# Miniprotein binders against q9h3h3, part 134

Target 1, 235 residues: q9h3h3
Amino acid sequence: EDGFTAEHLAAEAMAADMDPWLVFDARTTPATELDAWLAKYPPSQVTRYGDPGSPNSEPVGWIAVYGQGYSPNSGDVQGLQAAWEALQTSGRPITPGTLRQLAITHHVLSGKWLMHLAPGFKLDHAWAGIARAVVEGQLQVAKVSPRAKEGGRQVICVYTDDFTDRLGVLEADSAIRAAGIKCLLTYKPDVYTYLGIYRANRWHLCPTLYESRFQLGGSARGSRVLDRANNVELT
Key: E = the ipSAE of ESMFold2; O = the ipSAE of OpenDDE; V2 = 0.75 times the mean of E and O plus 0.25 times the DockQ between their complexes.

## First folded at step 12 (miniprotein)

Design s55
Fold by ESMFold2-Fast, scan of step 12:
Structure s55 (fold): chain B 235 residues (1-235), chain A 84 residues (1-84)
Amino acid sequence: as target 1 above (235 residues)
Amino acid sequence: SPELIRYKIEMLLRWAEILLKRAEELFKEGDPEEAKELLEFVLRLLEMAIKLAEKLGNEELLKRAEELIERAEELLRKLEELLK
């Protein structure tokens, strides 16, 4: 089989972070310029490594929109990594709870809602909605992957400051839904990304903490959010 | 920080070696086009590792990256000859 391995997925993620990004930064750019920027760089047309005829001739790792109040805070990633090595050598069980404790201790609290969409109009429309919500202040920051050379679905990531703040995570979900997004969303804390926890990890951990499904219930419309780690419905 | 940069280099080198071995296996199994695609990605990872190692000034990491790139370039030459 020619499927991705966990190592390949981790390598791709680090490479994307290190390659150049196309950024609309609302801290320094007027909101009135957003529509022209979105038209210039639709994610379905921006290619990962550059192609003749695409909007980019050079590699692009991510297409991102920073909100007016965005202030990056990655926490103490070095301390997190040292503690992670110590935990692995200690023989103690590696669980969602112990990883949560490591994240809190080292202030690595950010996380993101993920949505995967095929290249095309629906992806570009969804990204435009998310980007506008960021620039208007309903969301803090978001990014979308460029089109991969080999094809496949692209991912939109919508960040929150603190994965342990359930209300903040739910507020971001509501803002995503208000932007017109109806697909499945999953929430991944950045601590899992930094520690290389993807599908098929050696500790058999679910790589996402929350799941959001848009559905109509009775006479009301809303999102159903599930805490996957504890198997508890939050809404 | 220098510690974080060193960690990134170590991870890039580890993944590059794993994926390079897979590209070599694909070449042996008669899948040269897939081998070349993987190898191009490996070379990108090694280029990133070399630039970070140079910036860090770590000669040992730079040497390890250069050894892997020589091995990768050898496979690339074989693939380019085969795919002409």
Scores: ipSAE 0.553, ipTM 0.857, lowest interface PAE 1.4, mean pLDDT 86

Design s56
Fold by ESMFold2-Fast, scan of step 12:
Structure s56 (fold): chain B 235 residues (1-235), chain A 84 residues (1-84)
Amino acid sequence: as target 1 above (235 residues)
Amino acid sequence: SPELIRYKIEMLLRWAEILLKRAEELFKEGDPEEAKELLEFVLRLLEMAIYLAEKLGNEELLKRAEELIERAEELLRKLEELLK
C-alpha cells in the first residue's frame, strides 16, 4: 500500500486535529480582517510541520474559518466507538443503514463536502471564495489542509451540521458553487471518518453519500448532485 | 472527559505500534528513506500520546508510550547509521 493503510489515514487525521489550527473566527473577529488573514495564511504556503520559509514556524493541523453562527457539536464520539466495537463483535452485518443508525443514536451527525486541489494559486483562490462565503453566512464552517507532501493534493472541507438533512446538504452545495467552485465535490459523513472508514475498507462501504459535478448553463444551482446510496439525481 | 482522553491515547498507541512495525519492515526491505519518514510520524504520535497521558495522570499509558519511543529510537539509530 506504499505505507498508506486505514490506520495510517486515521492516525494522520487525529494528529491534524490535535495539532494547532490557524482559525479565522467570525464570531469574535470583524469580517473586514478576513482579506488580510487570507493573504497572511494561503494554504499553498502554510506547511504541515513548520518551516522558516513559510508563514508558520510550528506545526499546523488545519486552517479553518468559523462562521458567525457556528456552534461546534461532535456528538457522543466515545459512545459511537463503543457501539462500533460491539457491532463488530456481534457478527451483525455492517451496512450503510447500520452506520446511519449508530450516528443518529450517538448524535454524530456532521458531514462535509470535500474538494481536492493541487497546491498553488487555484487552491488559494478556491479557499478564499469558501472563506468569504463562511464569513458572509452562506456556509457554517470550513477548513483546508496545510502543505505536507511534495506534489500531493490538499483538501478543502465544507461542513454541514446534519448529513441526514438532505436540504441542508444541497444548500451547502449551492453556496459552494455560488462561491465560484467548479471542481468535483464529494460528501462524506463524519461518522465514517471517526470509525476509520476510507476508500477500500474491509466492509466494502462507500463513504461518499453525494457527488456534485459542475454544470455550466445547466441547473439553477450550477451543479448536478447525485445521491450515491440510492443512485438518484437530486438536481 | 477522562474516558475520551483515554480512548484517544489507546488509539494513538495502537496506531503507533502498527506503523512502527511497518517502518521496521520497510527498513528490512531496503526502503530506508520511506522507513525514516514513517518513523518520524510514529514519534510524533507517541509524543501526542505522552502529552495526553501526562494530562490524564495515567502512569500505565505513559509507560507504554515510553516503551514504544525507545523501540522507535532504536530503529532511528539504525536508519541514521545506514543513511550516512
Scores: ipSAE 0.367, ipTM 0.791, lowest interface PAE 2.5, mean pLDDT 86

Design s57
Fold by ESMFold2-Fast, scan of step 12:
Structure s57 (fold): chain B 235 residues (1-235), chain A 84 residues (1-84)
Amino acid sequence: as target 1 above (235 residues)
Amino acid sequence: SPELIRYKIEMLLRWAEILLKRAEELFKEGDPEEAKELLEFVLRLLEMAIEMAEKLGNEELLKRAEELIERAEELLRKLEELLK
């Protein structure tokens, strides 16, 4: 049932955020230490709840890399949630435009490019490329999920400060492609995550604003980016 | 910050209760392995809620979490006996 699945996904996301993170923080750690850190904590081997046979014996919610210029700002999430409840009660149409306006009003502007990969060498290689781009300053911050007890695909999240800044979102896509990533990417504003709006929601909202597909043949960006909200190709 | 922490505890407890009920249903429906996996996750949510409620000093939230953990542990005993 979609209701139980959505609640389970929301609970898992909060639990991961609350559990300890393995962080390489380029604001306080020399870039020369990154390769050793990546070798110690490959995401295909780090287990969600810890195992004596893995790099971690204790639970890990996320594996993250913070860039030198990273300055987190989640905005007014509490105000956003209150306004969302009021909107649902108001009888006003619930559209992408009204959610965008709520996000702007409450300064909940961050968003992320997502890629889903099976555990293994390709995941670890992709994460290493992303982590290096973050430490070198082409991206601001990224995280990757540890290996779940049940198995299945893991997710790499690459964040941007402002989902309404189309140029910034496209620059992040370009940097991801320059890091050697060739899989499908989807971009989701964090406002949808905070409001618990996933793919199967009762308002029929698409939480994905952009899609990026790798293109062979040397396009300027190495990818074709679609604006899902306006159904317009950007590259 | 205290209001946000309270909100998070309340969300964790609400989700834990919903998922615990689902684990109980899976047990009755003859899916004990799925019930146990879901129950283990419920127990983690409740442990987080208890730690936060203790730090916040909120006796009402702590009591609600403890009541749910007792119910979860009872189901866990039944599942462990059945799966051996």
Scores: ipSAE 0.317, ipTM 0.758, lowest interface PAE 3.0, mean pLDDT 86

Design s58
Fold by ESMFold2-Fast, scan of step 12:
Structure s58 (fold): chain B 235 residues (1-235), chain A 84 residues (1-84)
Amino acid sequence: as target 1 above (235 residues)
Amino acid sequence: SPELIRYKIEMLLRWAEILLKRAEELFKEGDPEEAKELLEFVLRLLEMAIEFAEKLGNEELLKRAEELIERAEELLRKLEELLK
C-alpha cells in the first residue's frame, strides 16, 4: 500500500467534496421518508466510485442528512488559505492560537465530531441513529463516507456551527450518545481540514480538540469528554 | 461561488501534478502496483478538474488539466503493459 502524504489526503478530501452527494434534506423532504432512504443507501454498501452491484452506479463523495434548521456557512475559505500561505512564509510561530485566530478572522468556525467504523451492520446502525437525530432536530447536519475501493474504515462526521463554542460542542456529543452511539469520538475544527493539517504534521499541532469516550453503565450523558488541548476532563 | 470553484480546480491540478510525479517515481523504483493505484487516483482528479473547468469555461485550467492527463495516460500505458 502507498503511504498517505498530506497532498494525497487533501486531494481525497477535496475530490469527495466535489463529487456528487446522496442527500436526505429535511428542509424539503418529509421525515417519514427517512427510513426508506436509509434502507436504500446503507453506507457499508454505497461505493466511492460506483459499481453495478452497489446501490450506486456513479461516484458518491458523501452520504449526508441536513436538518430542518441547517444553514450552511463555510466562511471565507479562500481568505483563510491565502492567510495561511502568508503565515508560513512570514517566519511567525504557527501555534493552535494562531490557527484559531485565522479561523475566527475568516469566519471558518464549523467543526465536527468524528467516528470511524468498519463497513458492516454496526456502521449502518450508527449512521441510522445519527440520521434520525438530525431529522428530529437534536443535531444539525451529518455525513458519512462511502465504502472505499480497498475497504477500510468509514467515517461519520457530525457538525457543529462553532468550534469555539464549547457548550455547543458538548451538547452535540450528548445528542450523539442519546442516539445510541458508543464508539470513540474525536472533535476536529474544519480549519485544520481546509489547511490539510492531520495527525503527523510538521508543526506538531494536534487537530483534535476533544475526545469523547462512552462509559459502559455510566452517567446520564453516557460519556467522558476530554479537552485534548488543555488535558482537562470536562465531564 | 465561481471564484471558490476556480480555486478548488487549481488545488486539484497542483496535487495531481505532485502525485503524478510520485507515481512516476514509484514506477522507476520498481513499485508498479503502487504506481498504478496512485495513477488511477490522479486520473480521477484530472477528470474532475476537466469537468469543472469546462463548466466554468476556463480555457487555461482546461488546457493545464489536458496536458497532465496526457502525461498520466502515457504512464498508464507503460504500467498496463508491465502488469499484463
Scores: ipSAE 0.596, ipTM 0.879, lowest interface PAE 1.2, mean pLDDT 87

Design s60
Fold by ESMFold2-Fast, scan of step 12:
Structure s60 (fold): chain B 235 residues (1-235), chain A 85 residues (1-85)
Amino acid sequence: as target 1 above (235 residues)
Amino acid sequence: SPERIRYKIEMLLKWAEILLKEAEELFKEGVDPEEAKELLEFVLRLLEMAIELAEKLGNEELLKRAEELIERAEELLRKLEELLK
């Protein structure tokens, strides 16, 4: 989001989704193969557009791990987008509540915890921890961006099925912390992503619903989670 | 579905044209030619994706629109590369 327009960010997101993904699918692959797969495809070395010196010669949009119980459901994204266009032309106020209702109506409920890390050992170590938690069943699904040409920060996304299920969102945070992750986490519903709503938007909406900070020796969860919209601490 | 593929192509073409215009404006103003080139390379990537999908869909109109934007982008890239020599 750093200085990019909404159109640029939306285009990059669609391009990444459309390019091939490197996937470890625990529904069809034995868990014993994960360590070799992680060693073969460390995110700090996998390049976005391919490079003879990297693990990939062809473009890679995302590196992903699917859990054994993962059952993808994107909802009615087309219906959501059509309803969003109608809402914008209606003159009705655009608020977090109206967007939440739009998401519920069209069953576009997934969301994700995001962490941004510089390419290197810490990124690869964090991803390995998340991937193991997914394969072991503590998390449902996760993905990490490949290395961009300029070497900017990479993002790890850890998905939950329903952003309106606060307990499920908090359980995912706990599992991330149990995997050894100590960096800042932010939670974003996919509805904001599908509608192209980023940090700087004309409706002044905050697409981040929750923020998690590691708390050394504090709570049993290992984190302090804030509801960003209401500025209320949940843990 | 064909409708989803068409929607993706239309979005790719829309964003490619917007970003191409930004690159053209940067070139016209003589500001940040390296940034303009990087933006233009990304535009070309979006257009390659649009072409691949348009070919899969069999839509001649969308394919032609993508090809026209590629020609325009490649012309600007040629000018930028000459300026950066």
Scores: ipSAE 0.204, ipTM 0.698, lowest interface PAE 4.3, mean pLDDT 86

Design xB1 (at its last look DockQ between E and O 0.71; V2 from the best seeds 0.00; counts 0 for: pae E 1.9 > 1.5)
Fold by OpenDDE base, look of step 13:
Structure xB1 (fold): chain B 235 residues (1-235), chain A 85 residues (1-85)
Amino acid sequence: as target 1 above (235 residues)
Amino acid sequence: SPEEIREEIEELLEKAEEKLEEAEKKFKEGVDPRKARELLMEVFKLLWEALRLAEKLGNRELLERAWELIRRAWQLLLKLRELLK
């Protein structure tokens, strides 16, 4: 992988937010329609730019499912950016604690569990499990990237409201595992995405706060969660 | 050679800055945000390559210039994103 592939993919992901989304909103749509919607828009077949023969004729940025309790709150992203610029120009040390404080101050607290899967049945099955968990109220909101022309891995993002709420982050991991997901999960705050802090950032900050590995026969959660900042197992 | 790598980085940075300025201009003029987005994606590709080469060269000045352009490009992308939300 090119050293900045992750950063470019993150830029593309942010750019994709600007295109139309295919959304199942459980607040307005009966849960009984979910299976038909999933069958109509399997993420392995939905294409980023509406390729011929795809379920979508127009560009799609994301496929998303909103739960009953979903409330969109992005916080003060503009204020966050201004403060981040001022911090960079000040020459003050930038630490994970600094970023956490910026996030809290500007109410930019959302974070997400990320999983990367190849296009195909396994992806569509994983997405269906996540979508059901969202509609059933075990998760609040999730999205999946559409299929790219190059056939690369697709990403499923499962959001939590507050990356500083460790319990909420762990509960989401448990719900994802209960949905049958066995792959590696990484948890990233949205503030890191908004500030352009990725793996190869100039401050050497790790954008991944948590890592979840599936475990057979282990804890009631079915996973081991590692705090990457402190290198401590939480589960 | 290190000199050739430096020249390549400088060319990448110059091209990235020119495209970034064009994107910023389009944004200010109220042009379709998607057009500015397309330019920004090109800017990022150029800047990632510039960073890669600057890291290889160990040139702090070129790294700092690349990171500054990335910062500006990222800020513009966020502004564009907010307009289409």
Scores: ipSAE 0.669, ipTM 0.908, lowest interface PAE 0.6, mean pLDDT 90
Fold by ESMFold2, look of step 13:
Structure xB1 (fold): chain B 235 residues (1-235), chain A 85 residues (1-85)
Amino acid sequence: as target 1 above (235 residues)
Amino acid sequence: SPEEIREEIEELLEKAEEKLEEAEKKFKEGVDPRKARELLMEVFKLLWEALRLAEKLGNRELLERAWELIRRAWQLLLKLRELLK
């Protein structure tokens, strides 16, 4: 099942957090240097463990771009995890509302739009568009996985600071589309990631809150966004 | 056959639990976090396969065993991530 594949990828993604990142930080680096940096570190050629012939000689967990307004704040992740463990042993039901309340209580509100692309020019082009949008201030922070040894699909994550702010999440979708991205996007709050809740989970929760599909001649935003929890089109 | 699939799941779960216990031991002893992480990735690989087969077989007992090991492995992974900051 695809859920078990997602579980493996989620564990690998968490492990990648622990390795060095290649970062373009607009807070300390002039925007005019971005294009050279993108050419030096295309995500289709940066390797996870520093293969011969790649631009990196050491392991890289993620390639990231921080916008000028980026202020890192993961919230109270330790308190979130402790409350989650207590909840699981309490015998109380676990619902999407439960997860939302935990996230609010512990201020773990970030989330991300995800896109999956095969290594190659389309991936590098998409990443470049996203990176420019971040440096120009339309988005605040994004990351992309490096190339795995097997050469499988890679992921671009575009973060928003509050998944409960629907308008902010939709504004990020619009900015992604304005950067020329036409593939399927899915949105996952970070609370699900920190709690290890993936598509295949024992509570049958759906960690994907929104799906965005590009369409010509569609909504004013150029995309159609589905609220997965309520099966309602938002656009 | 269903019996062959059940035995395969049990072997995967036993191996995963052994590696998970080794990873937990290395973490408690303050060992190189890279090695503990390597063991955890092997654990998740084994558990992913066990979950896939247990879902296909529809065996509740084996599925619950796999999910409990996943919970333990994920807890350790989060502790390791927090340590590495």
Scores: ipSAE 0.506, ipTM 0.771, lowest interface PAE 1.9, mean pLDDT 87
Fold by ESMFold2-Fast, scan of step 12:
Structure xB1 (fold): chain B 235 residues (1-235), chain A 85 residues (1-85)
Amino acid sequence: as target 1 above (235 residues)
Amino acid sequence: SPEEIREEIEELLEKAEEKLEEAEKKFKEGVDPRKARELLMEVFKLLWEALRLAEKLGNRELLERAWELIRRAWQLLLKLRELLK
């Protein structure tokens, strides 16, 4: 179905972390240089494995923008992995609650809003809006996948530092909407990404915590946010 | 036929396990992590197809074998990512 399954896209995304990233780092680069950088590296034209005709000749895993206050903290992913293997052996139920506890214990707290867009002007425009919001301080950090050789949709990931901080997650959604994004958004904690929780996972867990749908009129927020884990509307 | 589908799943699982073992060996020896990653991406493609066919066939044993290989492959992918991030 569409060349890739959600599961394979998750594996591709993890593999992409290992290749070089094209980064605009607002901690060390003046904001005035962002527009030129965005023009040089539009995600619809940057190729995953490099091409003489594209902006890159070498492989690119991700195109990213770091905010001025960005402080990388992945937590203890190795300790998380060891605890996960022990949990699977223990016979304890594997639930959103037990995964949340593992994430807290090992300080793997980051998460991300995900949006999938076809290559082209709309993707590049959406990414430019997100990148400006990051550099201006409304968002912390974001990345976008390059164009795959097989084609297909690309993903923009907008990160928050703590998936247990519901207010922070909702504030990021608002900032994404303010940047002009109207497509469906889903929120996934990085602990789920690292442990391979995706659509067809063995434990039948919902692979995302929140869903945001753009709403024309009515809501002052501009979107409806659903807590998927508890099936509760937050806005 | 069910037998033809079963044979296809077995072939996919065998190919995936061979490539996974090669990737695991490269990781253990600390040699060519990029090639280990490429092998893992091939392993995942084979295993996703094996899972799809095993679900259609309704064969619990093959489904469980595919998921066990995916678990091993994902564990190695995460270890490689942590090494190379």
Scores: ipSAE 0.660, ipTM 0.860, lowest interface PAE 1.2, mean pLDDT 88
ESMFold2 (binder alone), look of step 13: mean pLDDT 87; pTM 0.865

Design xB2
Fold by ESMFold2-Fast, scan of step 12:
Structure xB2 (fold): chain B 235 residues (1-235), chain A 85 residues (1-85)
Amino acid sequence: as target 1 above (235 residues)
Amino acid sequence: SPEQIRDEIERLLEQAEELLRQAEELFKAGVDPRKARELLMEVFKLLWEALRLAEKLGNRELLERAWELIRRAWQLLLKLRELLK
């Protein structure tokens, strides 16, 4: 409810990338070890800056699970940033299409489904479901924020390789729903994250490309997905 | 009152710009990148409050100043993230 909470969370998330991550890497670790790892590092208990009473004494930026076939490719973020600075200085219109073209040009194609949950059992349960889906191969990679010093919602990010691949984005949504997730999901391309496009941005751009809402019955997918840029229902 | 809100916004912007300048100098000097990050997080906190107040006041000049500082702060945060990831 506070103004600019989403913007502050975005900045905090970017800053968190710089601290150590707790990673379950299914490329090198047997899937049979996942349950013990999840029990050791529930996101509601792992603290952002470490605490003697938590599972971690040292700062943790993210808790992540890498799938068996995960192969990270962030593209040319430096080239993207330089082109963005030039665009802003030029005074040319900044639109979703312009940002999409910048992302394609610099191969910054990844994106993520986001869900925000309060610290507690529901967050830990949701994360466990997502982590199992990643290790079982239904999703490629995911991460969750640790508990902040002052509390507040935590975020689970479920990544896809290419935000321009609509079918791939929708398949990830289906896998998230199949994992038992029923909360609101929004999809944000990493280009928006890197360039600081968030809810109150000065260009009045929608900071997410898709929105997914759980629905009982009707669609075989179990969710309604809205293309926010074109205001069109996809499911 | 409008005058009190304007004074508060200007105070927040001035404080944020000074901390941002310090973070930029640390980055340029290649020293203590985690302190630079710490300063940036405080800068964002100040700027989000300044932006909220400027929006309520409807003052275009103050709104633009807040957005320009947010742009500079975000640019530095991304550069730090690329350096430290």
Scores: ipSAE 0.584, ipTM 0.821, lowest interface PAE 1.6, mean pLDDT 88

